# Designs tried in a protein design chat: VH-VL binders against b7kms5. Part 12

Target 1, 80 residues: b7kms5
Amino acid sequence: DTFETVRNTIRIESEVDESLRQLCHEERITKETWLEAAYLYLCEKPEELAQVIQLAQERLSQRKAIADYKRAKTMQERFL

## First folded at step 1 (VH-VL)

Design nb11 (framework fv_nepuvibart)
Fold by ESMFold2-Fast, scan of step 1:
Structure nb11 (fold): chain C 80 residues (1-80), chain A 123 residues (1-123), chain B 107 residues (1-107)
Amino acid sequence: as target 1 above (80 residues)
Amino acid sequence: QVQLVESGGGLVKPGGSLRLSCAASGFTFSDYYMSWIRQAPGKGLEWVSYITYSGSTIYYADSVKGRFTISRDNAKSSLYLQMNSLRAEDTAVYYCARDTIFGVARYSYFDLWGQGTLVTVSS
Amino acid sequence: DIQMTQSPSSLSASVGDRVTITCQASQDITNYLNWYQQKPGKAPKLLIYAASNLETGVPSRFSGSGSGTDFTFTISGLQPEDIATYYCQQYDNLPYTFGGGTKVEIK
């Protein structure tokens, strides 16, 4: 076989994971093959890839804001 | 002020059931993912289960999968662990712990713990 | 599951000593590792998160370092109140896993 794989560990939002697991179950595919297919497909579509990257940047910014908020709130609660 | 208080521990026979409760106060419970972590007498820490802030996603350690059920009631600021088909190996102090959200920098750490409640499974 | 191997299992040191504890992950966890302190009869307390970040209110004599698979926790100038068992914990993947713990005693 010509394929060599690497093991990756990723953290995604629970609601997204639930939706993706349901999709994979219904379509009889795995998260690994879905990720490979999605990336390869988008690499051939620069305009769509750019939109996906923008969504990723927006989600990353939102997560940072939430994490910052929760840390500040935790510090405040500790001194109440 | 900010605290978690467990209750519901006790002595139970193998095959029995027990329900643990964790009461949160001093913070917005519905903003946090929550975990149960246990420690057998004289042993180390073992993560048991986690539940997201909304309750939509739950994960269990293989040692308890199919026997334990984690749940939460955000209106009551309470976390629960229903333990069925208990085994001698489940004997431990059970802690509820506040988890931090997954995201940028993947902040997941237990920054607030309850005092623990002892569960003894013995004949 | 990611296995966390912690060493030593126990150590005895004198007040003022530099104490070092190590933790090895069975796979790359980047910096997604926390350190906790547990005093006898008490719940664990977070000391270090994300490998090297000191939790608010924790004395500066505690520090953490490392990335990938090899991590180190250090107490610079051991104090009597530091008698405890220390645990590392990875959060790179579920299930979360803890190291076996290191019991620190004063001579």
Scores: ipSAE 0.000, ipTM 0.618, lowest interface PAE 17.2, mean pLDDT 86

Design nb2 (framework fv_nepuvibart)
Fold by ESMFold2-Fast, scan of step 1:
Structure nb2 (fold): chain C 80 residues (1-80), chain A 124 residues (1-124), chain B 107 residues (1-107)
Amino acid sequence: as target 1 above (80 residues)
Amino acid sequence: QVQLVESGGGLVKPGGSLRLSCAASGFTFSDYYMSWIRQAPGKGLEWVSYITYSGSTIYYADSVKGRFTISRDNAKSSLYLQMNSLRAEDTAVYYCARVGYDFWSGTPRYMDVWGQGTLVTVSS
Amino acid sequence: DIQMTQSPSSLSASVGDRVTITCQASQDITNYLNWYQQKPGKAPKLLIYAASNLETGVPSRFSGSGSGTDFTFTISGLQPEDIATYYCQQYDNLPYTFGGGTKVEIK
């Protein structure tokens, strides 16, 4: 008799998280409801959704590059 | 070697304060989230706090919120825990730990590297 | 808070045995569960992350499975150096919570 929800743990960049937390605090909303509203809104706006997807692809490429670098460093640090 | 070394533990009376330090070496400290975990003598593990890369996001367990402050100094590759208003139930070995993540999912793995721990005893 | 119920609290087994430990979450945590090994007087060590992924350098005799609320940790072919207390830990939501631990001893 209520909306069924699922829970996720996600990792986002610290600067982005801080900005989002500030927005949510000032507007008296939660990260969960902001995420739901943002996705639903963008689904109604194909042009804007395409721009967001492009930004997401760019950010994912950046994150992969950073993770590759960190992995290489960790392997090096484990060698005698 | 990748390692974390805690210091600053000791005996304090209830209501007292202690500052724990954790010195990191063998990796780029500024690339990782860091956490504090504690373990009371003969008991299980309890998560205490974490701090992000830059220190911009911090979270505390309710049992320590308002009394403990986590901080970091990336230039010194050091993590800190300032403990105020200490209670008998805060008696524990305190571990610092590095927070890893799964590359593909971006999901935190947690505590892939741990320090040796430092004992804090709160007793009259 | 999410409660993690770990069973059994202790067990004794022989070298070469298959040992299984279970962990139940009070609510759905998908696969956001880690397993740690703690030897007496030592810091915990990560063995398994995200329910089933083996951490680098950890022997393949250790494995994890499960999703949702029910999780299993297995040692296939128990070795003397595996004497330790094992803990599950959820990271689906804050605060992060640990199971009560399972002490594994050799008989």
Scores: ipSAE 0.000, ipTM 0.596, lowest interface PAE 17.3, mean pLDDT 85

Design nb3 (framework fv_nepuvibart)
Fold by ESMFold2-Fast, scan of step 1:
Structure nb3 (fold): chain C 80 residues (1-80), chain A 123 residues (1-123), chain B 107 residues (1-107)
Amino acid sequence: as target 1 above (80 residues)
Amino acid sequence: QVQLVESGGGLVKPGGSLRLSCAASGFTFSDYYMSWIRQAPGKGLEWVSYITYSGSTIYYADSVKGRFTISRDNAKSSLYLQMNSLRAEDTAVYYCARDLRYSGYDWLGFDYWGQGTLVTVSS
Amino acid sequence: DIQMTQSPSSLSASVGDRVTITCQASQDITNYLNWYQQKPGKAPKLLIYAASNLETGVPSRFSGSGSGTDFTFTISGLQPEDIATYYCQQYDNLPYTFGGGTKVEIK
């Protein structure tokens, strides 16, 4: 009878969060239902899903590069 | 397991200042928007301010704009409220609250609150 | 600001009774409404989110309904531990605003 839900805590870029929040407010939906709908929609569209996965991989690589740069800069400042 | 513990309340004269602190534990503090909510003696609840995960975006109720400053220190898992130019009408129990609606896409309200700290503004 | 009007301001009922509280928003807030319980001397506790969803660990005798501007909170089978003040809260727009509260007492 019921939807059984779980709480997921995720951290996303603040600019993306603000944009998504505005979209949800204007369309009168919640972030949770938007996420569910987006995932379900993409699961039925393999070529679009592949593009989203590629974007996700690119964003992850960018975050890792930024983290690595900060670490390298800190070590350089300590040893030089 | 989730705990929010406020401190810093007390008696202060009109025009004075106080700094409230909220110590968070039992969750990843940096993943949540945080709010301050107050309640005057015998009265209802009034939302005061919120701050986003990183502290980049802050909002205040009109009644406190220009006088109160919300801030956070994610390394210490702590939330703060600097209160300046205090007025008799600021007398209230101040609650620190976790705000889930902007984290994890759950659109939930204030799901965990601290015990509150009393601020009394009186001469 | 969105004004939230609660009715009644207080009520007295017997154990086992059905208690109904209403909340009216000054403008359409869809389902962006929460209900909280506050026992004397304690911080509020979230009972219902998004108008009709029961928070985890909250007894099933509590329920919420409504959309737009008119909302209802119900306690089916009032228990002694339900003595508290109940508040609605909108989160459709800033500033977030609470209703004036409804004090529930047992006869």
Scores: ipSAE 0.000, ipTM 0.608, lowest interface PAE 14.5, mean pLDDT 85

Design nb4 (framework fv_nepuvibart)
Fold by ESMFold2-Fast, scan of step 1:
Structure nb4 (fold): chain C 80 residues (1-80), chain A 123 residues (1-123), chain B 107 residues (1-107)
Amino acid sequence: as target 1 above (80 residues)
Amino acid sequence: QVQLVESGGGLVKPGGSLRLSCAASGFTFSDYYMSWIRQAPGKGLEWVSYITYSGSTIYYADSVKGRFTISRDNAKSSLYLQMNSLRAEDTAVYYCAREFTMVRGVSYYFDYWGQGTLVTVSS
Amino acid sequence: DIQMTQSPSSLSASVGDRVTITCQASQDITNYLNWYQQKPGKAPKLLIYAASNLETGVPSRFSGSGSGTDFTFTISGLQPEDIATYYCQQYDNLPYTFGGGTKVEIK
C-alpha cells in the first residue's frame, strides 16, 4: 500500500515562504515532506519542541497585535 | 529516556513454542508501530513482523506466517511474539524495535531497539 | 521482495581512513533506505535515515548518499569505536529487507 495523506491549506508569512521554497529547491525536497520531517524530528526532542512552541506562540501574538493595530488605524481614519 | 526490554527467550525443542515479551518505557507506546527483527548467530538482520499502534494491521515475513503471532497490550506498554511450531532455522536473537510513526499512518525507520533475547531451537 | 545487495561483505582499514560501503536495491526505492550500526554483542543503532539524513547524536563523520537503486555509506576518518557491522535497510515496500551487512575491522 501507499501512504495515506490529507491535503491542507495553510497561510504563512511571505518572507518565510520564500526562504523555505529556496531551501526545498536547493535540497530537492517538497514543502510537505519538510513539514512532516520537521514535526517528526521535533517530537523526538522535547526541549527543542518546547522552544519551537514558544516561538510559534510569540509569532501568533505578533500577528494578532498587527491585525489589531491595522483595525484601529482604519477606524481612526474613518471616524476621527 | 526510551527503553525497550525483551524477555522470554530460551532453549526449546523443534516443534515447541515460546512467547517473547517486550516492555516499553519512556514514551507513549500506543502512538507507535512496533516490529520484531531477528538475527541468527553470526548472520544478518531479518525483519519478522510489525503491528500498528492500535493493533488493527499486522504483517508477517513469509518465513514465519502461520506459525508466529504478534500482539500488543497498550495498557501495559508491552509487545508480544507467540512462536509456535519452532524450527532450527528460527534460532536467533530476537529484537523488539520501535518504528518512528508519531504521525499516525506513516512508517519511517527503527529508531530504538531492545537488547535482544536469544531463542535456541535445538534437541 | 526487494533484495538489498551490500558490498563489500567485510573490510579492514586503518584509523583515520575513509571507508565506503555500497548498497544496491533490486528495484527503485527512491530514497527509502536506512543505515544501521551494530557493535559486537549489542543491538543495532540507527545512523542514517531516508538515504542521507544523519540521526540526532550521531557523529558527522558518518554520511549517506544515493537514490533509486544505488546507495553509498561513508565513514570519514575511521575511529576505533567504529568497529562494527553496518546494514542498509529499505522501507519502500513490505516486507522490509536488510542488506547482508559489512563488517568493518581495523588492521
Scores: ipSAE 0.000, ipTM 0.590, lowest interface PAE 18.9, mean pLDDT 85

Design nb5 (framework fv_nepuvibart)
Fold by ESMFold2-Fast, scan of step 1:
Structure nb5 (fold): chain C 80 residues (1-80), chain A 123 residues (1-123), chain B 107 residues (1-107)
Amino acid sequence: as target 1 above (80 residues)
Amino acid sequence: QVQLVESGGGLVKPGGSLRLSCAASGFTFSDYYMSWIRQAPGKGLEWVSYITYSGSTIYYADSVKGRFTISRDNAKSSLYLQMNSLRAEDTAVYYCARWLGDYSSIRDAFDIWGQGTLVTVSS
Amino acid sequence: DIQMTQSPSSLSASVGDRVTITCQASQDITNYLNWYQQKPGKAPKLLIYAASNLETGVPSRFSGSGSGTDFTFTISGLQPEDIATYYCQQYDNLPYTFGGGTKVEIK
């Protein structure tokens, strides 16, 4: 069945979510269909896909750095 | 009162141009896909083109690609069809129609149609 | 493109008769088929959507059935006001395509 779907829970940055919600409301699409369309579009464009992957890697690295900092600060405060 | 009213039809020579308009009232125009559907005298229905809510996605029947341009002005609740390089076989009554298509409903259909406007392409 | 073959091209029946029209798709369209009525000199009107669902305000004598490639439209107890041409339309894929129409006349 080509219409079989999988339910996912994804955590994204609040500002990004709000912007995407506004876009989806105005264009009468859902976040899930936007994600599907964006991925399918990029799969036809290897160079653009590579740029998106690079951005994703950078964002992931930044989140890890922030998490590491918070974890270190908590340990320092805990053990004085 | 949901209504669609077409205008702009008339007699034109082969190779000529015409611009059709469709005025919508009684509903939120920007919430619907819109289409142009034509019918040659004494013949059946032929779908011509559709345009999505904001106009970002457009599709044309192969018979009109490169010659016709569909557009919309949501602020004016109006749909347009610019017809260039007209041929005798483009002679038809042109209807604008509202499409119910949404992302969750099985009720996808042309539920509201205008009265039509006649385009005659003749030398 | 998906071709829609509609049969018959025309028919003549008496008031009170049961009228049946058939529509065949060139490929599987599941239930993505609508039926429209067009009275002389008027725009088409939606009667049935998604193969078998009656549009609001349409008389119950009209019905539709079928799935896949073969579809049927029925008028149970033909009335004088039912004189019209009837069209099926697939919306499984673009371009949207219509059947050739069936002209229904009363004898």
Scores: ipSAE 0.000, ipTM 0.617, lowest interface PAE 14.6, mean pLDDT 86

Design nb6 (framework fv_nepuvibart)
Fold by ESMFold2-Fast, scan of step 1:
Structure nb6 (fold): chain C 80 residues (1-80), chain A 123 residues (1-123), chain B 107 residues (1-107)
Amino acid sequence: as target 1 above (80 residues)
Amino acid sequence: QVQLVESGGGLVKPGGSLRLSCAASGFTFSDYYMSWIRQAPGKGLEWVSYITYSGSTIYYADSVKGRFTISRDNAKSSLYLQMNSLRAEDTAVYYCARGYYGSGRFLEPFDYWGQGTLVTVSS
Amino acid sequence: DIQMTQSPSSLSASVGDRVTITCQASQDITNYLNWYQQKPGKAPKLLIYAASNLETGVPSRFSGSGSGTDFTFTISGLQPEDIATYYCQQYDNLPYTFGGGTKVEIK
């Protein structure tokens, strides 16, 4: 009786990672088990899941905007 | 019955690379967090990196972050440390050590250590 | 990072003596502290875990105590085979950190 697992690489914002690491440290859990628990919990809560998806979409849009800004700035530095 | 055997150490020039291996036997390797711990000649112990039982979570000491990569192959019961951009201060005996069983937070000590493998970074 | 300060750095004692080593953490680590013995040319060996628990197979003359920031490791009745360097290690927070070690010699 074992769990079958898969390796994933996830890149998250430093501020969020620090906060999550602190939470995991204080509660004596791992990031892996927190992620599993959070997803499983939200799958049983459609209204909360919808809210999380909306936040995720907002954060993704913010990351894209920041990436676009950095790209434009790099091009300016190269050609100025 | 529990054994950890390191290999891959040697002499390397500054800026060079080296890959260390740790072969585990006598226990269910996939149930344990694993760490690399080093000791410079005549000096104390310094924790380098850990990897969880599944390989999903990894942590590095600031002194090696960005240069070293810890990994594991549970099917082969092996732990690895890829060391890049080596510096003179990386000269040490490198030990692999077994951590907590049952996953979750690292709750138990390094209860079994390998014999160590010497890495010398010198010009 | 949590700094671990061991005292003394070295000591010489006679067979049968009581040897005491201290370890101080720069912040509260509760009881998340281990003690290791390292004999010359060998890998470290776990003696005490979670501040006060004796590892199986380790002689009862070794003991640990303390919590918070101040910890003590004791050898009651030093034996010749106890010549080694002893290290404390915290595992309350990352990165895990070790004390500087205490070298125990006979005479």
Scores: ipSAE 0.000, ipTM 0.587, lowest interface PAE 18.8, mean pLDDT 84

Design nb7 (framework fv_nepuvibart)
Fold by ESMFold2-Fast, scan of step 1:
Structure nb7 (fold): chain C 80 residues (1-80), chain A 124 residues (1-124), chain B 107 residues (1-107)
Amino acid sequence: as target 1 above (80 residues)
Amino acid sequence: QVQLVESGGGLVKPGGSLRLSCAASGFTFSDYYMSWIRQAPGKGLEWVSYITYSGSTIYYADSVKGRFTISRDNAKSSLYLQMNSLRAEDTAVYYCARDQWLVGSYRYYGMDVWGQGTLVTVSS
Amino acid sequence: DIQMTQSPSSLSASVGDRVTITCQASQDITNYLNWYQQKPGKAPKLLIYAASNLETGVPSRFSGSGSGTDFTFTISGLQPEDIATYYCQQYDNLPYTFGGGTKVEIK
């Protein structure tokens, strides 16, 4: 009653997942509680939050570029 | 060999301008936040500015805001500080320093690599 | 801005002594505190990061402790090469702020 949760599926880079999984194992916490704690902590630190948002924007741009490249390669191979 | 080398310091009159450069070598410059720190003669350390690894986020100390501009060129592994409207109070040795490592890090780092410093003297 | 109060401003000790420097933050900074050593005419050198972690290549006689607002830096067995000014620095919030420094001299 104090807490209600939502179920989400998140896709993250394999190297990041491995690193985070190791951290969670060493500290005896879960990925979900780490995510909750990280977000709540950053909300009270606007300068750090801005840095995280910048990193997220860069990673999103990289994912988009990779997806665009793979799409172009698939179309080229399909029609060659 | 991880190294930072500053250049561009010198004597300038009040109201003048100067551009400092910091050349990085021995590490992947584009993976690090970079800071400028200064030290007035016989005084303590004062943080001046930082810039994120991509250059998108910049922060300045209130004492230099509106007069100094930090920038970087990742292709040249170089950091810059453009100083305008210089005042006698800006007289200091200016250091560049390697700040936070962003890629793969889950915590902040101390500034672990510093340049030798470059002296800026603002005097009439 | 977070104010960092460092004490003492200077001290004089003998080789082999245990030297203690303190740093107090005006607000809770958890463990986001670094300690630097600056020798005359040289750039600062990172000794301790995140309040208590010894930087690689730094002698084990240097140590740091504390959390929240009160922090301590210790040299266990002062050596002649330790003559320097020592600074604490918080990185919990921007702007980064430094303590006023502690000048360590040998008698």
Scores: ipSAE 0.000, ipTM 0.617, lowest interface PAE 13.8, mean pLDDT 86

Design nb8 (framework fv_nepuvibart)
Fold by ESMFold2-Fast, scan of step 1:
Structure nb8 (fold): chain C 80 residues (1-80), chain A 122 residues (1-122), chain B 107 residues (1-107)
Amino acid sequence: as target 1 above (80 residues)
Amino acid sequence: QVQLVESGGGLVKPGGSLRLSCAASGFTFSDYYMSWIRQAPGKGLEWVSYITYSGSTIYYADSVKGRFTISRDNAKSSLYLQMNSLRAEDTAVYYCAKDIYSSGWLRTFDYWGQGTLVTVSS
Amino acid sequence: DIQMTQSPSSLSASVGDRVTITCQASQDITNYLNWYQQKPGKAPKLLIYAASNLETGVPSRFSGSGSGTDFTFTISGLQPEDIATYYCQQYDNLPYTFGGGTKVEIK
């Protein structure tokens, strides 16, 4: 074995995680190898990579908006 | 410390219904998948159902599909199993078990409840 | 469904013996296999996860090995408190499936 690896813990949306876990179970792969393969594949396809980055930016913006809303609502409920 | 406490078992006639509850404490319940596993008297372990940490994906063993319904209430840290159309072969001790972590699936069933006995008899 | 064939169904051994139990999966499950101990009247307890990892607080005499379809569980020096039924379980794919169990008794 020639691989040097690093451990990561990531938090993703529930429905996305559920779909990915099902895919991994059906195809007999791991989330780790799926992530590696997906990134390596996209690095060879600049147009597809750009689309994925755009989606990632959109999802990040949505997450921030939701987090900001929930934080503001919690503060409002707690002190009102 | 992690605790899972089942309740709701009892004696019921064939065709009857029962609702099991599992109260969780000592961990962030909403971060984990949860499962029900059963064991007939003197027999081995049989997985019954699982529910994802969000509750959006549910799977059942073929033997209970269409009759049992798994659900969870993350605000109450509680897991449920609604059992309908019960049959003699459903007689078993029912365990709730902590399943995989939402961001990884290396470990499953690291903690089990004490079990609750369901007896289906005429 | 993935079938888990566990052997032997029962065994009798003396204190201090090496005890070996095997599980075969009907298809490749990589390392997604757990081993449990169940004492009479008690819930199962996780001993080994991901085929070879010892759960915290579990004595070092317990070990697991294997990958793919063939797995082994070993007790390197049987103690009286180890009298129990042992189960393997795959979690590679749904439905989760358990082996038939191995009852370990002292002779």
Scores: ipSAE 0.000, ipTM 0.612, lowest interface PAE 15.6, mean pLDDT 86

Design nb9 (framework fv_nepuvibart)
Fold by ESMFold2-Fast, scan of step 1:
Structure nb9 (fold): chain C 80 residues (1-80), chain A 123 residues (1-123), chain B 107 residues (1-107)
Amino acid sequence: as target 1 above (80 residues)
Amino acid sequence: QVQLVESGGGLVKPGGSLRLSCAASGFTFSDYYMSWIRQAPGKGLEWVSYITYSGSTIYYADSVKGRFTISRDNAKSSLYLQMNSLRAEDTAVYYCARTPYFRDSSGLWFDPWGQGTLVTVSS
Amino acid sequence: DIQMTQSPSSLSASVGDRVTITCQASQDITNYLNWYQQKPGKAPKLLIYAASNLETGVPSRFSGSGSGTDFTFTISGLQPEDIATYYCQQYDNLPYTFGGGTKVEIK
């Protein structure tokens, strides 16, 4: 098989992006190659992959909670 | 010492096929990405293909995609390039090169290179 | 693809001269650029990696600088054994691409 690249646009938290950019600069790698290597590494380690998935679920829940709070506050202000 | 030795080059007619080999010695072959890089007579360098240490990821330059196949045999410390549907513009010296990646040090480069093997495609 | 434009294509200088070669990337590659030396009939040899780092065993008269899109390679005090073609190469993204080369000759 041939290797093809696909362009993805993702939104991540600014603090995380800053830290990752610094890591990539210091280690002379790119965000693309870091992401690829990290995923491939984790796929060979089921226990570590499960921990990462749990962290991802927790972060997603936190984002949803914040969004829900902001929505509720807006509704309350409109009705009062 | 670290060495790469290419073989398999020769004269072939357009539409023909050749298989290049690269024998590695002096380092743990299975720990490195490997590349093929070519140079047409009197011209510059053109990167052709790479293969990761396990062979799981392979990339080709657009000029050779669908015609060339890179492969490796880690047990034999050997790299291969199967070249099909050869064209006159594929005439070049073909080099294999070790490709260290970020884990070896800062950066990624080609070092060492083999001596090269000449492929001539003409009628 | 990232295009690497190298200049000049050739130059002629005297022993002891300062030689400068430039390389421009079509997009920001940070410092992900290498420089190679190729002597007639030989395979290329790495001289500089990551824009400015001198490879072990390479004479200190060779140096590299630059970041982003503009890069420079310098030979301070050209020697007869430096007659060669020099190439820049980016590794920021696939496919890896080389500059067109600069042939350095002595007068």
Scores: ipSAE 0.000, ipTM 0.602, lowest interface PAE 15.7, mean pLDDT 86

Design nc1 (framework fv_nepuvibart)
Fold by ESMFold2-Fast, scan of step 1:
Structure nc1 (fold): chain C 80 residues (1-80), chain A 123 residues (1-123), chain B 107 residues (1-107)
Amino acid sequence: as target 1 above (80 residues)
Amino acid sequence: QVQLVESGGGLVKPGGSLRLSCAASGFTFSDHYMSWIRQAPGKGLEWVSYISSSGYTIYYADSVKGRFTISRDNAKSSLYLQMNSLRAEDTAVYYCARDLSYYDILTGPFDYWGQGTLVTVSS
Amino acid sequence: DIQMTQSPSSLSASVGDRVTITCQASQDIRNYLNWYQQKPGKAPKLLIYDASNLETGVPSRFSGSGSGTDFTFTISGLQPEDIATYYCQQYDSLPWTFGGGTKVEIK
């Protein structure tokens, strides 16, 4: 038997990925199942979910700033 | 269902101008980076330009810098490429593509492409 | 710019054969490489992303491997409908660059 899944391409910071990979290896679980479990657990804890969302918003703002900087730097070096 | 439909291609003389359009449907256009990729007859693929989801960040390949202008209208779910000072080497099929570079510049596979529109620059 | 060297430029194989295409980056791109299939007169289609991940709906006979500078794309058991030109593409650094393409034909 089977259940329906989707496959996504995501990029996370190398340090975070390595740490999560090690955790999953030691605990005999996969990154995909850890992500599912973490999300489901947090959905049962509204206050903790709100804290995670705040951290995610902060990390997204930082990534946008870094991405914009990298693109501007590449354009400057290549075209100016 | 995701669909991208290009239009505006045609025959133009060297030094002329042309404006390409790409109509998007089936997804939230305003959430995605968009790219133009071209392919000269019988040749390989060449990335031309991208524009961020908000339109804030834009990048051009060296071969088109200063001559082409990428833009978007999120209210109309449309992407544009204004091509000025056209040269014979700009002759190509131009593809509109959805670019997954939303989160950062390292997440950029082109997962959906339009059918392409042919631009021929000759005298 | 990162140069993507793709080989061979063309190949002919029989139905059922294992076909291998190689792509080499001029610098380390980690696993930020995609593979596309383009049939004559059609737009390219994404087959493999992040070097080794199969796109949804793509047959399992297609696979990718590699990291850093050396990448391989494989068709296990070539089918007639696989006649196409295949391209690798890096997205580690701007500008995005493609390999020269490999034309796959049935002999």
Scores: ipSAE 0.000, ipTM 0.607, lowest interface PAE 13.1, mean pLDDT 85

